# Ledger of designs, part 14: VHH binders against Pleckstrin homology-like domain family B member 1 (PHLDB1)

Target 1, 115 residues: Pleckstrin homology-like domain family B member 1 (PHLDB1), of Homo sapiens (Human) (q86uu1r1256to1370)
Amino acid sequence: SKVCRGYLVKMGGKIKSWKKRWFVFDRLKRTLSYYVDKHETKLKGVIYFQAIEEVYYDHLRSAAKKRFFRFTMVTESPNPALTFCVKTHDRLYYMVAPSAEAMRIWMDVIVTGAE
Key: E = the ipSAE of ESMFold2; O = the ipSAE of OpenDDE; V2 = 0.75 times the mean of E and O plus 0.25 times the DockQ between their complexes.

## First folded at step 12 (VHH; framework vhh_7mjh_2)

Design m05 (from m02 with G54R; at its last look DockQ between E and O 0.86; V2 from the best seeds 0.82)
Fold by OpenDDE, look of step 12:
Structure m05 (fold): chain B 115 residues (1-115), chain A 127 residues (1-127)
Amino acid sequence: as target 1 above (115 residues)
Amino acid sequence: EVQLVESGGGLVQPGGSLRLSCAASGFTFDLYWMSWVRQAPGKGLEWIGRIYSRGSTSYNPSLKSLVTISRDNSKNTLYLQMNSLRAEDTATYYCARDIKFIRNPSTGKTTYYMDVWGQGTTVTVSS
């Protein structure tokens, strides 16, 4: 499909907390955008396909781990089994899918879009 | 224990067909991308193709017309259908779990990291 939409829980960049965001994958625009909610009125960030360097399952790295970055504690994923990562030049995104099906969809569209 | 076990290899005549299977266990199979790779005698590894979680596929352009990859998530099984086999298709065939996509930002070259491999099944194409 050209467009894929749905909620994912992502870890914040500055504040290392997990927040539910509405994601929009647009193959034509070659963007992965995320908003506060499904109304898509408040854009929080955009990941350009050309900026994506890595996409991977996080089960081997951060599952059930708590760690500190600078003075901020990063809490473990709310669901390690459904956690995946998107890495750009500027940032590493931690994402948690709400279901196994959702994870399959998002992992597939993101990696195929980035190819 | 995470495990992949290939089967279905054997002797086949040129022009023949063969279907290989890969049984997965010890992990949630339906979440992962899976690949087939082969190694001919005295040669390096050659990527055959990949199937994504929902069933979409990507193939080595040199082999695309000869192979079909599929999966049955209910059976935790990966398949490789090969048709019109040639002598040069003689090789040990491996299934592997893909866990990481990598794109080189300077060259655009893409690579997948495979962390789990089967023991392989041997296919011999000979008259």
Scores: ipSAE 0.851, ipTM 0.921, lowest interface PAE 0.4, mean pLDDT 93
Fold by ESMFold2, look of step 12:
Structure m05 (fold): chain B 115 residues (1-115), chain A 127 residues (1-127)
Amino acid sequence: as target 1 above (115 residues)
Amino acid sequence: EVQLVESGGGLVQPGGSLRLSCAASGFTFDLYWMSWVRQAPGKGLEWIGRIYSRGSTSYNPSLKSLVTISRDNSKNTLYLQMNSLRAEDTATYYCARDIKFIRNPSTGKTTYYMDVWGQGTTVTVSS
């Protein structure tokens, strides 16, 4: 679609903890923005489509790989099976969908926006 | 164990049609992007097309008029319909699970990483 809105859980940038954010995917603006909540009054970040270098399924965390993450900056996802990543030059975003249906939607819209 | 198994290959006459199937097991099929890829004798791999989790598709422009990719998420099955087949469509056809979109920062070229592949099914187009 042209616009997709919904909550995703995201690893924080400076403070490495899982945070619920309201995401807005907009094909016309060519942005994936996220806000504190659905009122869209406090913007927390913007991911421009042209800045997206990778979009991928992070199913490795569903195999309980946390013992091998001693050099990683992230804690284990609250739901590894529904975790995906968006990489830009500046940052790797870890995102968790609230359901399998949301996962299907967000993966499809983000990758087709980035292509 | 994650597996992909292609079937439906065989001999078909020029101008004919064929439907290939790919049975998936060991993973949540409806969450993943999927692709078909082929390899003709003496040639490299040629990407045919991709189907996204919700059923939209993207095709190799050279093959777009000949192929239709579909999926039945309730049966964990991916399909490739091929029509108006020619001798040059003789190849081994593979299904693969796409897990990663990549844009090469140096060239700007885009691709996908496919982590699971089937063993392939052979299609021969001949009289």
Scores: ipSAE 0.753, ipTM 0.876, lowest interface PAE 0.6, mean pLDDT 88
ESMFold2 (binder alone), look of step 12: mean pLDDT 82; pTM 0.785

Design m06 (from m02 with S58N; at its last look DockQ between E and O 0.91; V2 from the best seeds 0.82)
Fold by ESMFold2, look of step 12:
Structure m06 (fold): chain B 115 residues (1-115), chain A 127 residues (1-127)
Amino acid sequence: as target 1 above (115 residues)
Amino acid sequence: EVQLVESGGGLVQPGGSLRLSCAASGFTFDLYWMSWVRQAPGKGLEWIGRIYSGGSTNYNPSLKSLVTISRDNSKNTLYLQMNSLRAEDTATYYCARDIKFIRNPSTGKTTYYMDVWGQGTTVTVSS
C-alpha cells in the first residue's frame, strides 16, 4: 500500500507517558506523521523515512525496563509483546500496536518504506 | 524454547530444483520477518533474501532469479524454492528470524539483525 493510517500508542517526548496518536504512513511523501486524532487537524510530529536509523521488535528488552535505571509504572509498555521501536538520530520512539495484526502491518510498512 | 529447524537438503544434479523447509516453534511465527542465508564451504555467510510478515519479499540481487521465498503461517513454516542449481550453490542453508533493521548513519547502507538461527541443511550440487 501507498498510505497506511491507524492509531498506535506511543511514549511522549517531553511528558513521559503513553499517548494514543493517529499515525499516517505515506510512501509518496516518504513520511510517518502523527496527529492528535483521526481528523488530522493537529499535527504532533513527522518522521521522515531518511531519518529512520533503526526499526525493531522490542523483545530484547522488556519494554521500559533498564538494567540500572527505574521507571514508574506509567513508563512500562501497556503491551510489551506488541511494542516496537523506531530510532532516529534525535529520538527513540516506542510504539504499541493495538493487535498482532496491526503490528504485522505497521512493522512491514515502516521498514519497507525506510529501505 | 524458540527454535528453527531446516530440512530438505541433499544431493541434486546441476540444473535441478529443490525446496527447503524451515519449521518454526516457540514464538508467534507470522509476526516476524524471516530470512534465508547460505554458507558455501570455506566461504562467508551470504544473505539470500527476506520475507516480511505480510508475505512481501526482498532478495539478494545476485540470487533473485534463482530463488523464491514463501511462508505458510498455518504450518509455521518458511520455504526456499531453488531452481536451475549449479555447483556454486553447494552450501549449508540456514533460516533465521530478522528482528532489527539498521541503517549505517555514515554510509547509508542497511543491514538486519537475526537473533535466532537454525542449525542448517546441506545442499550439494554435483554430477
Scores: ipSAE 0.722, ipTM 0.865, lowest interface PAE 0.7, mean pLDDT 88
Fold by OpenDDE, look of step 12:
Structure m06 (fold): chain B 115 residues (1-115), chain A 127 residues (1-127)
Amino acid sequence: as target 1 above (115 residues)
Amino acid sequence: EVQLVESGGGLVQPGGSLRLSCAASGFTFDLYWMSWVRQAPGKGLEWIGRIYSGGSTNYNPSLKSLVTISRDNSKNTLYLQMNSLRAEDTATYYCARDIKFIRNPSTGKTTYYMDVWGQGTTVTVSS
């Protein structure tokens, strides 16, 4: 697939809260962008394929546990079983898929795009 | 308990075909990438190929023409179809669960971390 779109719940970078964002995978542009909503008018961030260093299942990590980090509360994943991570050179993204099917699709396109 | 169990190995003549199976248990099989790896006697591990969660595949270029990887998520089973087998295909074949993709930012080399392995099934190709 050249383009993949859908909602994922993403953990914030500075504020460690979970926010629902609209993601757009574009194989031709080699970008994974996310917006406030499906209208794609408010861009919140872009992950370039070339910046991706790791993609992995988060089942081995403690994303399910609440903890404090730099006086900011890190909340547990709303669904640990459907949580995966994308690591770039400058940031680690925690993402939660809305379904098992969605998780399969997103992890596949992201990792194959990054290859 | 997370477990992978290979089966289907045995003795086969050159030019023959063989289908290996890998039964998964103890985890949500349909979420995970899976790989086949083999080890010939006296040699190191050789990656054969990978199947992603959605069914797309990636193969070792040296083996692509000879192998097909598939999966049946309803049966929690991974398959390796091998055709036109040669003596050099004699090896122990392993299935493994992939849990992490890694790309080296300096070299661009990609690797996968496999955290669960089966016990292996042995394939012997001989006349």
Scores: ipSAE 0.856, ipTM 0.923, lowest interface PAE 0.4, mean pLDDT 93
ESMFold2 (binder alone), look of step 12: mean pLDDT 81; pTM 0.788

## First folded at step 13 (VHH; framework vhh_7mjh_2)

Design n01 (from m05 with S53T; at its last look DockQ between E and O 0.91; V2 from the best seeds 0.82)
Fold by OpenDDE, look of step 13:
Structure n01 (fold): chain B 115 residues (1-115), chain A 127 residues (1-127)
Amino acid sequence: as target 1 above (115 residues)
Amino acid sequence: EVQLVESGGGLVQPGGSLRLSCAASGFTFDLYWMSWVRQAPGKGLEWIGRIYTRGSTSYNPSLKSLVTISRDNSKNTLYLQMNSLRAEDTATYYCARDIKFIRNPSTGKTTYYMDVWGQGTTVTVSS
């Protein structure tokens, strides 16, 4: 699809907390934007497709990852099974889908958009 | 235990068709991208194609006309349909789980990391 919208829970960059954000995937604009809510009035960030370097399932729920988060006061994912990552040049985004179906949709559109 | 098991390989005549299966277990199959890869005798690995979680596919351009990848999530099974087989299609065929997309920021080249592989099933095309 050309445009995909929906909520994801995203880990903050500065404050390592999990926040629910409204995401908008736009294939034509080649952007993944996220807002405070579905009204899209307050833009919080934009990920450009050209900046995406990696997209992956967060399998590294490993002891190493937990250890790192523990020392940095980062809370664990509310749902590790539905957690995926988007890495850009300057930031690693952790995102949690609200459902398995949502994860399938977002993983597919993001990776195909970045290809 | 995460596992992939290929089946359906065997001897087939040129021009024939064959359908390979890959049974997945130990993980939520329908959440993951899956790929088929083959290795001919004395040659390196060749990527055949990929199927995404919602059923869309991507193929090696050199093989696109000869192969179809599908999946049945209710059976946790991946399929590879091959038609018009040739001698050069003789190879061991592997299914693999894709977990990571990588794009080189300088070249734009894209790759996928596959973390789980089956043992492979051998296809021999010969008259």
Scores: ipSAE 0.829, ipTM 0.916, lowest interface PAE 0.4, mean pLDDT 93
Fold by ESMFold2, look of step 13:
Structure n01 (fold): chain B 115 residues (1-115), chain A 127 residues (1-127)
Amino acid sequence: as target 1 above (115 residues)
Amino acid sequence: EVQLVESGGGLVQPGGSLRLSCAASGFTFDLYWMSWVRQAPGKGLEWIGRIYTRGSTSYNPSLKSLVTISRDNSKNTLYLQMNSLRAEDTATYYCARDIKFIRNPSTGKTTYYMDVWGQGTTVTVSS
């Protein structure tokens, strides 16, 4: 459709923890926005379609990698099999779908919007 | 282990039709984008098309009228239907798992990354 809404879990930008956000994909506005919750009263961020440089399945488990050389640890994804990434010029978003059905929808919707 | 196995290749006469199959195992097939790619003898790889997880498709414009990609998620199988075949369609046909969309920010050109490939099935179009 032209609009897709739903909760995804994402890694936070400043505080590195997994946060539940309400995502709104809007093909007419050409944006993927996210809010604190489904009431859409507090916008937390906007990803413009044209800013999307990559969309991919997180098969390398980068959301859970440990960097032994500097002892960097990324908090493990609550569901590695349903984790995907959206990269823009300035940020890498790690997102987790709540179900296999949601994963299928969001992967298809986001990539076809970005194309 | 993750595997893709193509089948259905062979000799076909010009104007004929052929349906290729790709059997997937070792991963959750219905979560992934899939592509067909071919390579004619002595040529580079030519992308045929992609099917998204829910069945929509995107095709190479030069091949769009000749091919149909479909999938049966319950059977972990990807299909390529080819019609009105000609000698230039002689190639090895590969199925591949698509895992990454990439856009070059300076040119706007797009590509995908395919991490698992089948061994290919050969189609020869000849009288």
Scores: ipSAE 0.749, ipTM 0.875, lowest interface PAE 0.6, mean pLDDT 88
ESMFold2 (binder alone), look of step 13: mean pLDDT 83; pTM 0.795

Design n02 (from m05 with L31F; at its last look DockQ between E and O 0.84; V2 from the best seeds 0.76)
Fold by ESMFold2, look of step 13:
Structure n02 (fold): chain B 115 residues (1-115), chain A 127 residues (1-127)
Amino acid sequence: as target 1 above (115 residues)
Amino acid sequence: EVQLVESGGGLVQPGGSLRLSCAASGFTFDFYWMSWVRQAPGKGLEWIGRIYSRGSTSYNPSLKSLVTISRDNSKNTLYLQMNSLRAEDTATYYCARDIKFIRNPSTGKTTYYMDVWGQGTTVTVSS
């Protein structure tokens, strides 16, 4: 489809904790945007398709480990098996899908947008 | 044990068609992207194409007219249909589990990372 919408849980950029965000994938705008919630009134970030350098399954369970990141202790992913990664030049996004079916959809739409 | 097993290779005449199969076991097949790769005798690996978990595909532009990739998630099986075969299509054909999209930031070229490979099936195109 041209647009895919739904909640994903992601590691926060500024405060390193897991946050639920409403994601909007848009093939026409060539963006993956995320908002506070489904009302789409407060934009929290935009990932441009051209900025995406990697999309991958988190097979090493990198998000399943407590660690320090830039002096902040971060907790492991709430669901390591459903965690995937989107890397841009400036940031590695860890994202957690609410189900296996949702992960299949998001992985497919994001990578086909990035290609 | 995570395993991929290709089958369906053999001798085929130029202009002919052939369908290869890849049987997957030991993992949740429908969750993953899958790729076909080939290696002609004395040559390096050549990526053929990728199929996404829900069935859409991306192909090597040089091979696009030759091949069709499909999957049957209920049977944990990946397929490669090849048509109008030529002598240069003689190769060992591998299926692989494809887990990472990578774009080279310097060139913009995309590459792949595959963590599980089959042992291959050999296709010979000859009169």
Scores: ipSAE 0.630, ipTM 0.833, lowest interface PAE 1.0, mean pLDDT 88
Fold by OpenDDE, look of step 13:
Structure n02 (fold): chain B 115 residues (1-115), chain A 127 residues (1-127)
Amino acid sequence: as target 1 above (115 residues)
Amino acid sequence: EVQLVESGGGLVQPGGSLRLSCAASGFTFDFYWMSWVRQAPGKGLEWIGRIYSRGSTSYNPSLKSLVTISRDNSKNTLYLQMNSLRAEDTATYYCARDIKFIRNPSTGKTTYYMDVWGQGTTVTVSS
């Protein structure tokens, strides 16, 4: 689909807390935007597809990160099994999907959009 | 234990068809992107194609017309349908689990990291 919308729980960049945000994937705009809520009135951030360097499943990496960087893990994911990561040149985004199906959808659209 | 096991290889005549299977175990199959890769004798690895979690596919443009990748998540099985086989398609075929998308920021080149591989199944196309 050209557009995908839904809630994801995202870890904050400055404040390392997990917050529910409304995400909008737009294939035509080549952006992944997130808002405070589904009304899309308050934009909180935009990830451009060309800025994406990595997309991966966090449950495979979290163990490794904890092993090597124990002190960098500020807050554990509310659901590690449904956590995935999007890395840009300036930021690493941790995102938690509300369901397994949602995770599959978001992982697929993000990675195919970034290709 | 995470494992992939390919099957279905064998001898086939030119113009023939073959369907390969890859049985996955030890992980949640339907979460992962899966790829097929082959290696002809004396040549390097060649990526054939990928299927995403929800069934969409991406193929090597040079092979797109000859192959179809599918999956049955209920059976934890990946498939590779090959048609109109040629001698050049003789190779060992591998299935692999994709776990990471990578784009080189300098070149824009995209790759996937494949962390689990099967032992391979050999396909020989000969008269």
Scores: ipSAE 0.828, ipTM 0.912, lowest interface PAE 0.4, mean pLDDT 92
ESMFold2 (binder alone), look of step 13: mean pLDDT 81; pTM 0.787

Design n03 (from m05 with T111V; at its last look DockQ between E and O 0.85; V2 from the best seeds 0.77)
Fold by ESMFold2, look of step 13:
Formats: structure tokens, sequence, C-alpha cells
Structure n03 (fold): chain B 115 residues (1-115), chain A 127 residues (1-127)
């Protein structure tokens, strides 16, 4: 589709905890944006398609990931089987879909947007 | 116990058609991107195409007119339909599970990482 909207849980940027965000994928604008909630009144971040370097399934990595960085803490994903990653030049995003159906949609739209 | 098993290979005449199957087990098949890849004798691997979880496809431009990839998620099965076969299509055909998209920042070219491969099925195109 041209546009895909929905909630995903993601690891926060400054404060490393799992946060629910409203994501908007827009193929025409070539952006993946996320907001505090579905009203889309407070933008929290934008991922441009051309900035995406990697998109991958992370169901096996959550069990082996380090829990701490020298400057941050990382907690285990609330659902490792439905966790995927989007890597940009600046950041590694960990995202958790609310269901297998949602994960199929988000993985497909994000990778086809980035390709 | 993740497995992919190809079948349907064999001898076919030039101009003929053939459908290959790939049976998947040990994982949630409909969650994953999948690819077909082939290798002619003495040659390197040639990517044929990819099918995404919801059924859209991306093909090698050199092969797009000859192939169709489909999947039946209820049967955990991936398919490759090949038409108008030529002697140069003689190869071992593999299905593979794609788990990672990677963009090369220097060239802008993309690759995928395929973590599970089948053992292959051989197609011979000969009179």
Amino acid sequence: as target 1 above (115 residues)
Amino acid sequence: EVQLVESGGGLVQPGGSLRLSCAASGFTFDLYWMSWVRQAPGKGLEWIGRIYSRGSTSYNPSLKSLVTISRDNSKNTLYLQMNSLRAEDTATYYCARDIKFIRNPSTGKTVYYMDVWGQGTTVTVSS
C-alpha cells in the first residue's frame, strides 16, 4: 500500500525503555514517521527511506544481546519472536509488532520502501 | 529444525515449462521473505527473485519474462513457475529464506542475507 499506520513498540532513543508509538509509513513521501499517539499531533521522529541501511528479523538475537552499554541500558524485548530492526546511519531501531499479522505488514512495507 | 526441501526438477525439452516446489518446515513460513536462486554448472549463483510475506514479488530483470514466484502460506510451500525454457536454464535451483536487507552505502546496491537454504533440485533442459 501507499500508506500504513499503526502502533508498534520501540526502544526509546534517549531513555532506553520500550515505548508505544504510532507509526506512519508513507511510500510517496518516502518516510517512516512516528508520533506519541494516533492523533499525530506530536512527532517523535522520522526515518527517511534513503537513510535505511538494514532491515532484519531479530527473533534469535534477543536471547544473546548484551543488556548494558557503557552509556545506556537495554532490556529484553517484550516479544522477541515479533521483534525486528531498522538500522540507519545514526541509530539502530528495535521494533516489536503487536501480532504476527502486523509484523508481516510492517516488514514488507519497510523493506520495499527501502529497496 | 528449520528445513527447506525443493522438488519438481527433471528433464524438460527446450520451450517447455516446469513448476518447482519448496516445502518449508520448522518455522512460521508466512512471516518470512523467500527467494529462489539458481546455479548453472561451473557458474556462480544467480538470484531469480524474491517473494515478500504478503505475496508481492521482485525479480531479476534478466529472468522476469520467464519466471513467476508464488507462495501458499496454508501449505507452507513456495513455488517457481518457469516457461519457455532454454538450454542455458539448466541449473540446480534452490529456495532460501531471506532474513536481512542490507544496502551498500558506497554503491547504493542492495543485498539480502539468506540464512536457510534447501539442498536444491536439478533442472536439465535438453532435446
Scores: ipSAE 0.635, ipTM 0.834, lowest interface PAE 0.9, mean pLDDT 87
Fold by OpenDDE, look of step 13:
Structure n03 (fold): chain B 115 residues (1-115), chain A 127 residues (1-127)
Amino acid sequence: as target 1 above (115 residues)
Amino acid sequence: EVQLVESGGGLVQPGGSLRLSCAASGFTFDLYWMSWVRQAPGKGLEWIGRIYSRGSTSYNPSLKSLVTISRDNSKNTLYLQMNSLRAEDTATYYCARDIKFIRNPSTGKTVYYMDVWGQGTTVTVSS
């Protein structure tokens, strides 16, 4: 698919809270953008595929990660089982998919787009 | 306990076909990318191919014409179909769970980290 759209819950960069954002994957533009809502009127950020260094399943339920979030007073993922990460040079993005199917879609398109 | 168990290996004649299976347990199989890897006697590990969560596949170009990877999520099973087997395909075959994609921003080189491996199943191709 050239374009993929949908909601993901993303952890904030400055404020470590989880917020629902509308994501747009564009293979041609090689961007992963996210907006406040599905109307795509207010852009909140853009992840360029060339900047992506890592994509991985995040095992936040692990002792190490739980400890990290606890010590940093970061809110735990609302659904660790459906949490994945995209790491760029500048930032580590934590994202939660609304369903298993959504996670499969987003993980696949992001990683194949970054290849 | 997270576990992968390969099966289906054995002795096969050159030109023959073989289908390997990998039974997964202890994790949500249908969420994860899965790979097949093999190791011939006295040689290093060779990546065969990968199947993504939705069923798309990526193959080692040197083996693409000889192998097909598939999965049955209802059975938590990964498959490797091999055709036109040759003596050089003699190896221990492993299934593995992929959990991390890494790209070097300078070189563009990509690697996948595999955190769970099966015990392997041995395939011997001989007349």
Scores: ipSAE 0.850, ipTM 0.922, lowest interface PAE 0.4, mean pLDDT 93
ESMFold2 (binder alone), look of step 13: mean pLDDT 82; pTM 0.793

Design n04 (from m05 with K109E; at its last look DockQ between E and O 0.83; V2 from the best seeds 0.79)
Fold by OpenDDE, look of step 13:
Structure n04 (fold): chain B 115 residues (1-115), chain A 127 residues (1-127)
Amino acid sequence: as target 1 above (115 residues)
Amino acid sequence: EVQLVESGGGLVQPGGSLRLSCAASGFTFDLYWMSWVRQAPGKGLEWIGRIYSRGSTSYNPSLKSLVTISRDNSKNTLYLQMNSLRAEDTATYYCARDIKFIRNPSTGETTYYMDVWGQGTTVTVSS
């Protein structure tokens, strides 16, 4: 698929809270953009595929993550089993899929797009 | 306990076909990318191919015409179909769970980290 759209819950960069965002994967533009909602009127950020360095399943590191954030006001993932990460040069993105199927879709399109 | 168990290896004649199986347990199989890797006697590991969560596949170009990777999520099983086997295909075949994609920002080289491996199943191609 050239374009993939849907909601993911993303951890904030400055404020370490989890927020639902509307994500748009565009293979042609080689971007992963996220908006406040599905109307795509307010852009909150763009991840360029060329900037992606890592994509991985985060639930395997949940214990270490919990430990690291224990002394911070960072909340744990609402669903560790459906949490995955996208690492760029500038930022590590934590994302939670709304379902197993959604996770499969997003992990596949992101990693294949980054290849 | 997370575990992968390969089966289906054995002796096969040149030109023959063989289907290997990999039984997964202890984790949500259908969420993960899976790979097949082999090691011939006295040689290093060779990546064969990968199947993604939704069933799309990627293959080693040198082996693409000879192999097909598939999966049955209802059975938590990964498969490797091999056709037109040659003596040089003699090897121990491993299935592995992929958990991390890595791209080198300088070179563009991509790698996958495999955290779980089976014990392997041996395939011998001989007349």
Scores: ipSAE 0.823, ipTM 0.907, lowest interface PAE 0.4, mean pLDDT 92
Fold by ESMFold2, look of step 13:
Structure n04 (fold): chain B 115 residues (1-115), chain A 127 residues (1-127)
Amino acid sequence: as target 1 above (115 residues)
Amino acid sequence: EVQLVESGGGLVQPGGSLRLSCAASGFTFDLYWMSWVRQAPGKGLEWIGRIYSRGSTSYNPSLKSLVTISRDNSKNTLYLQMNSLRAEDTATYYCARDIKFIRNPSTGETTYYMDVWGQGTTVTVSS
C-alpha cells in the first residue's frame, strides 16, 4: 500500500488520444508518476498529491447519455464503465483501468493519498 | 434503478448494541466508496464514516469508538455496527454512495459528494 504500480490508459495532454502508461503511486514520495512503460526509464509526467483537487468516478458521466447531453467533440473512453478522473489546477486527467479489480485499487489508493 | 435500502433499526436500551444493514442494487456495488450518515430529530446531517472499495475505513473522530463499518461485496451489503448506544444516538441512519472526493482550494477542507441515498432506518435509544 506504500507503492502501487500498473498500466492505466489515459487521455493525452496535447494530442487527444488514449495512451497506455505505466503509473507509479508512491505514498512516501507523495507522487503519482507515469512512464512510457514498466521499465520506468522515460518519465512522462508527475502528479503531486497536494495538487489533486478532485478524484471521481467518470463512467457515470459517460453512461448517463440517457439522462445527460453527450458532448459531440469529446473523445469517448475505450471503457466508460472503468473510467475515473483526477483533477488538478491545470488539468483534468481521464484514466481507464484495465479491470474492475484495478479500478478498485487505483481509486482507493489515489483518494487516500490525496486526503 | 439504483437503490439503497436500510434495515435493522428499532428500539434499543442505553448501553446496547445494534447492527444496521444496507442492501444495494442496480449498480456494481464493489466498485464504489460508501458512507453512513445520520440525522437526529431537528438536527442536521452528521457523517459517521466511509468504507472504501477494498474495505479500509475512515470515521468521524467523534464516533470512532462507537461504530464499525463493514461491507460484504459478494452480497451487495453494507453494515453499520453500533455499540454502547446512548440517547444522543437516536436518529435516522442513511447509507449513501460516495462518488467524488473534493478539496476546497481556498480552505483546504475535504468533502465527498454522495449521489444515491437510502430512505433511512430509525434507531431509538430509550429505556
Scores: ipSAE 0.742, ipTM 0.886, lowest interface PAE 0.7, mean pLDDT 88
ESMFold2 (binder alone), look of step 13: mean pLDDT 81; pTM 0.789

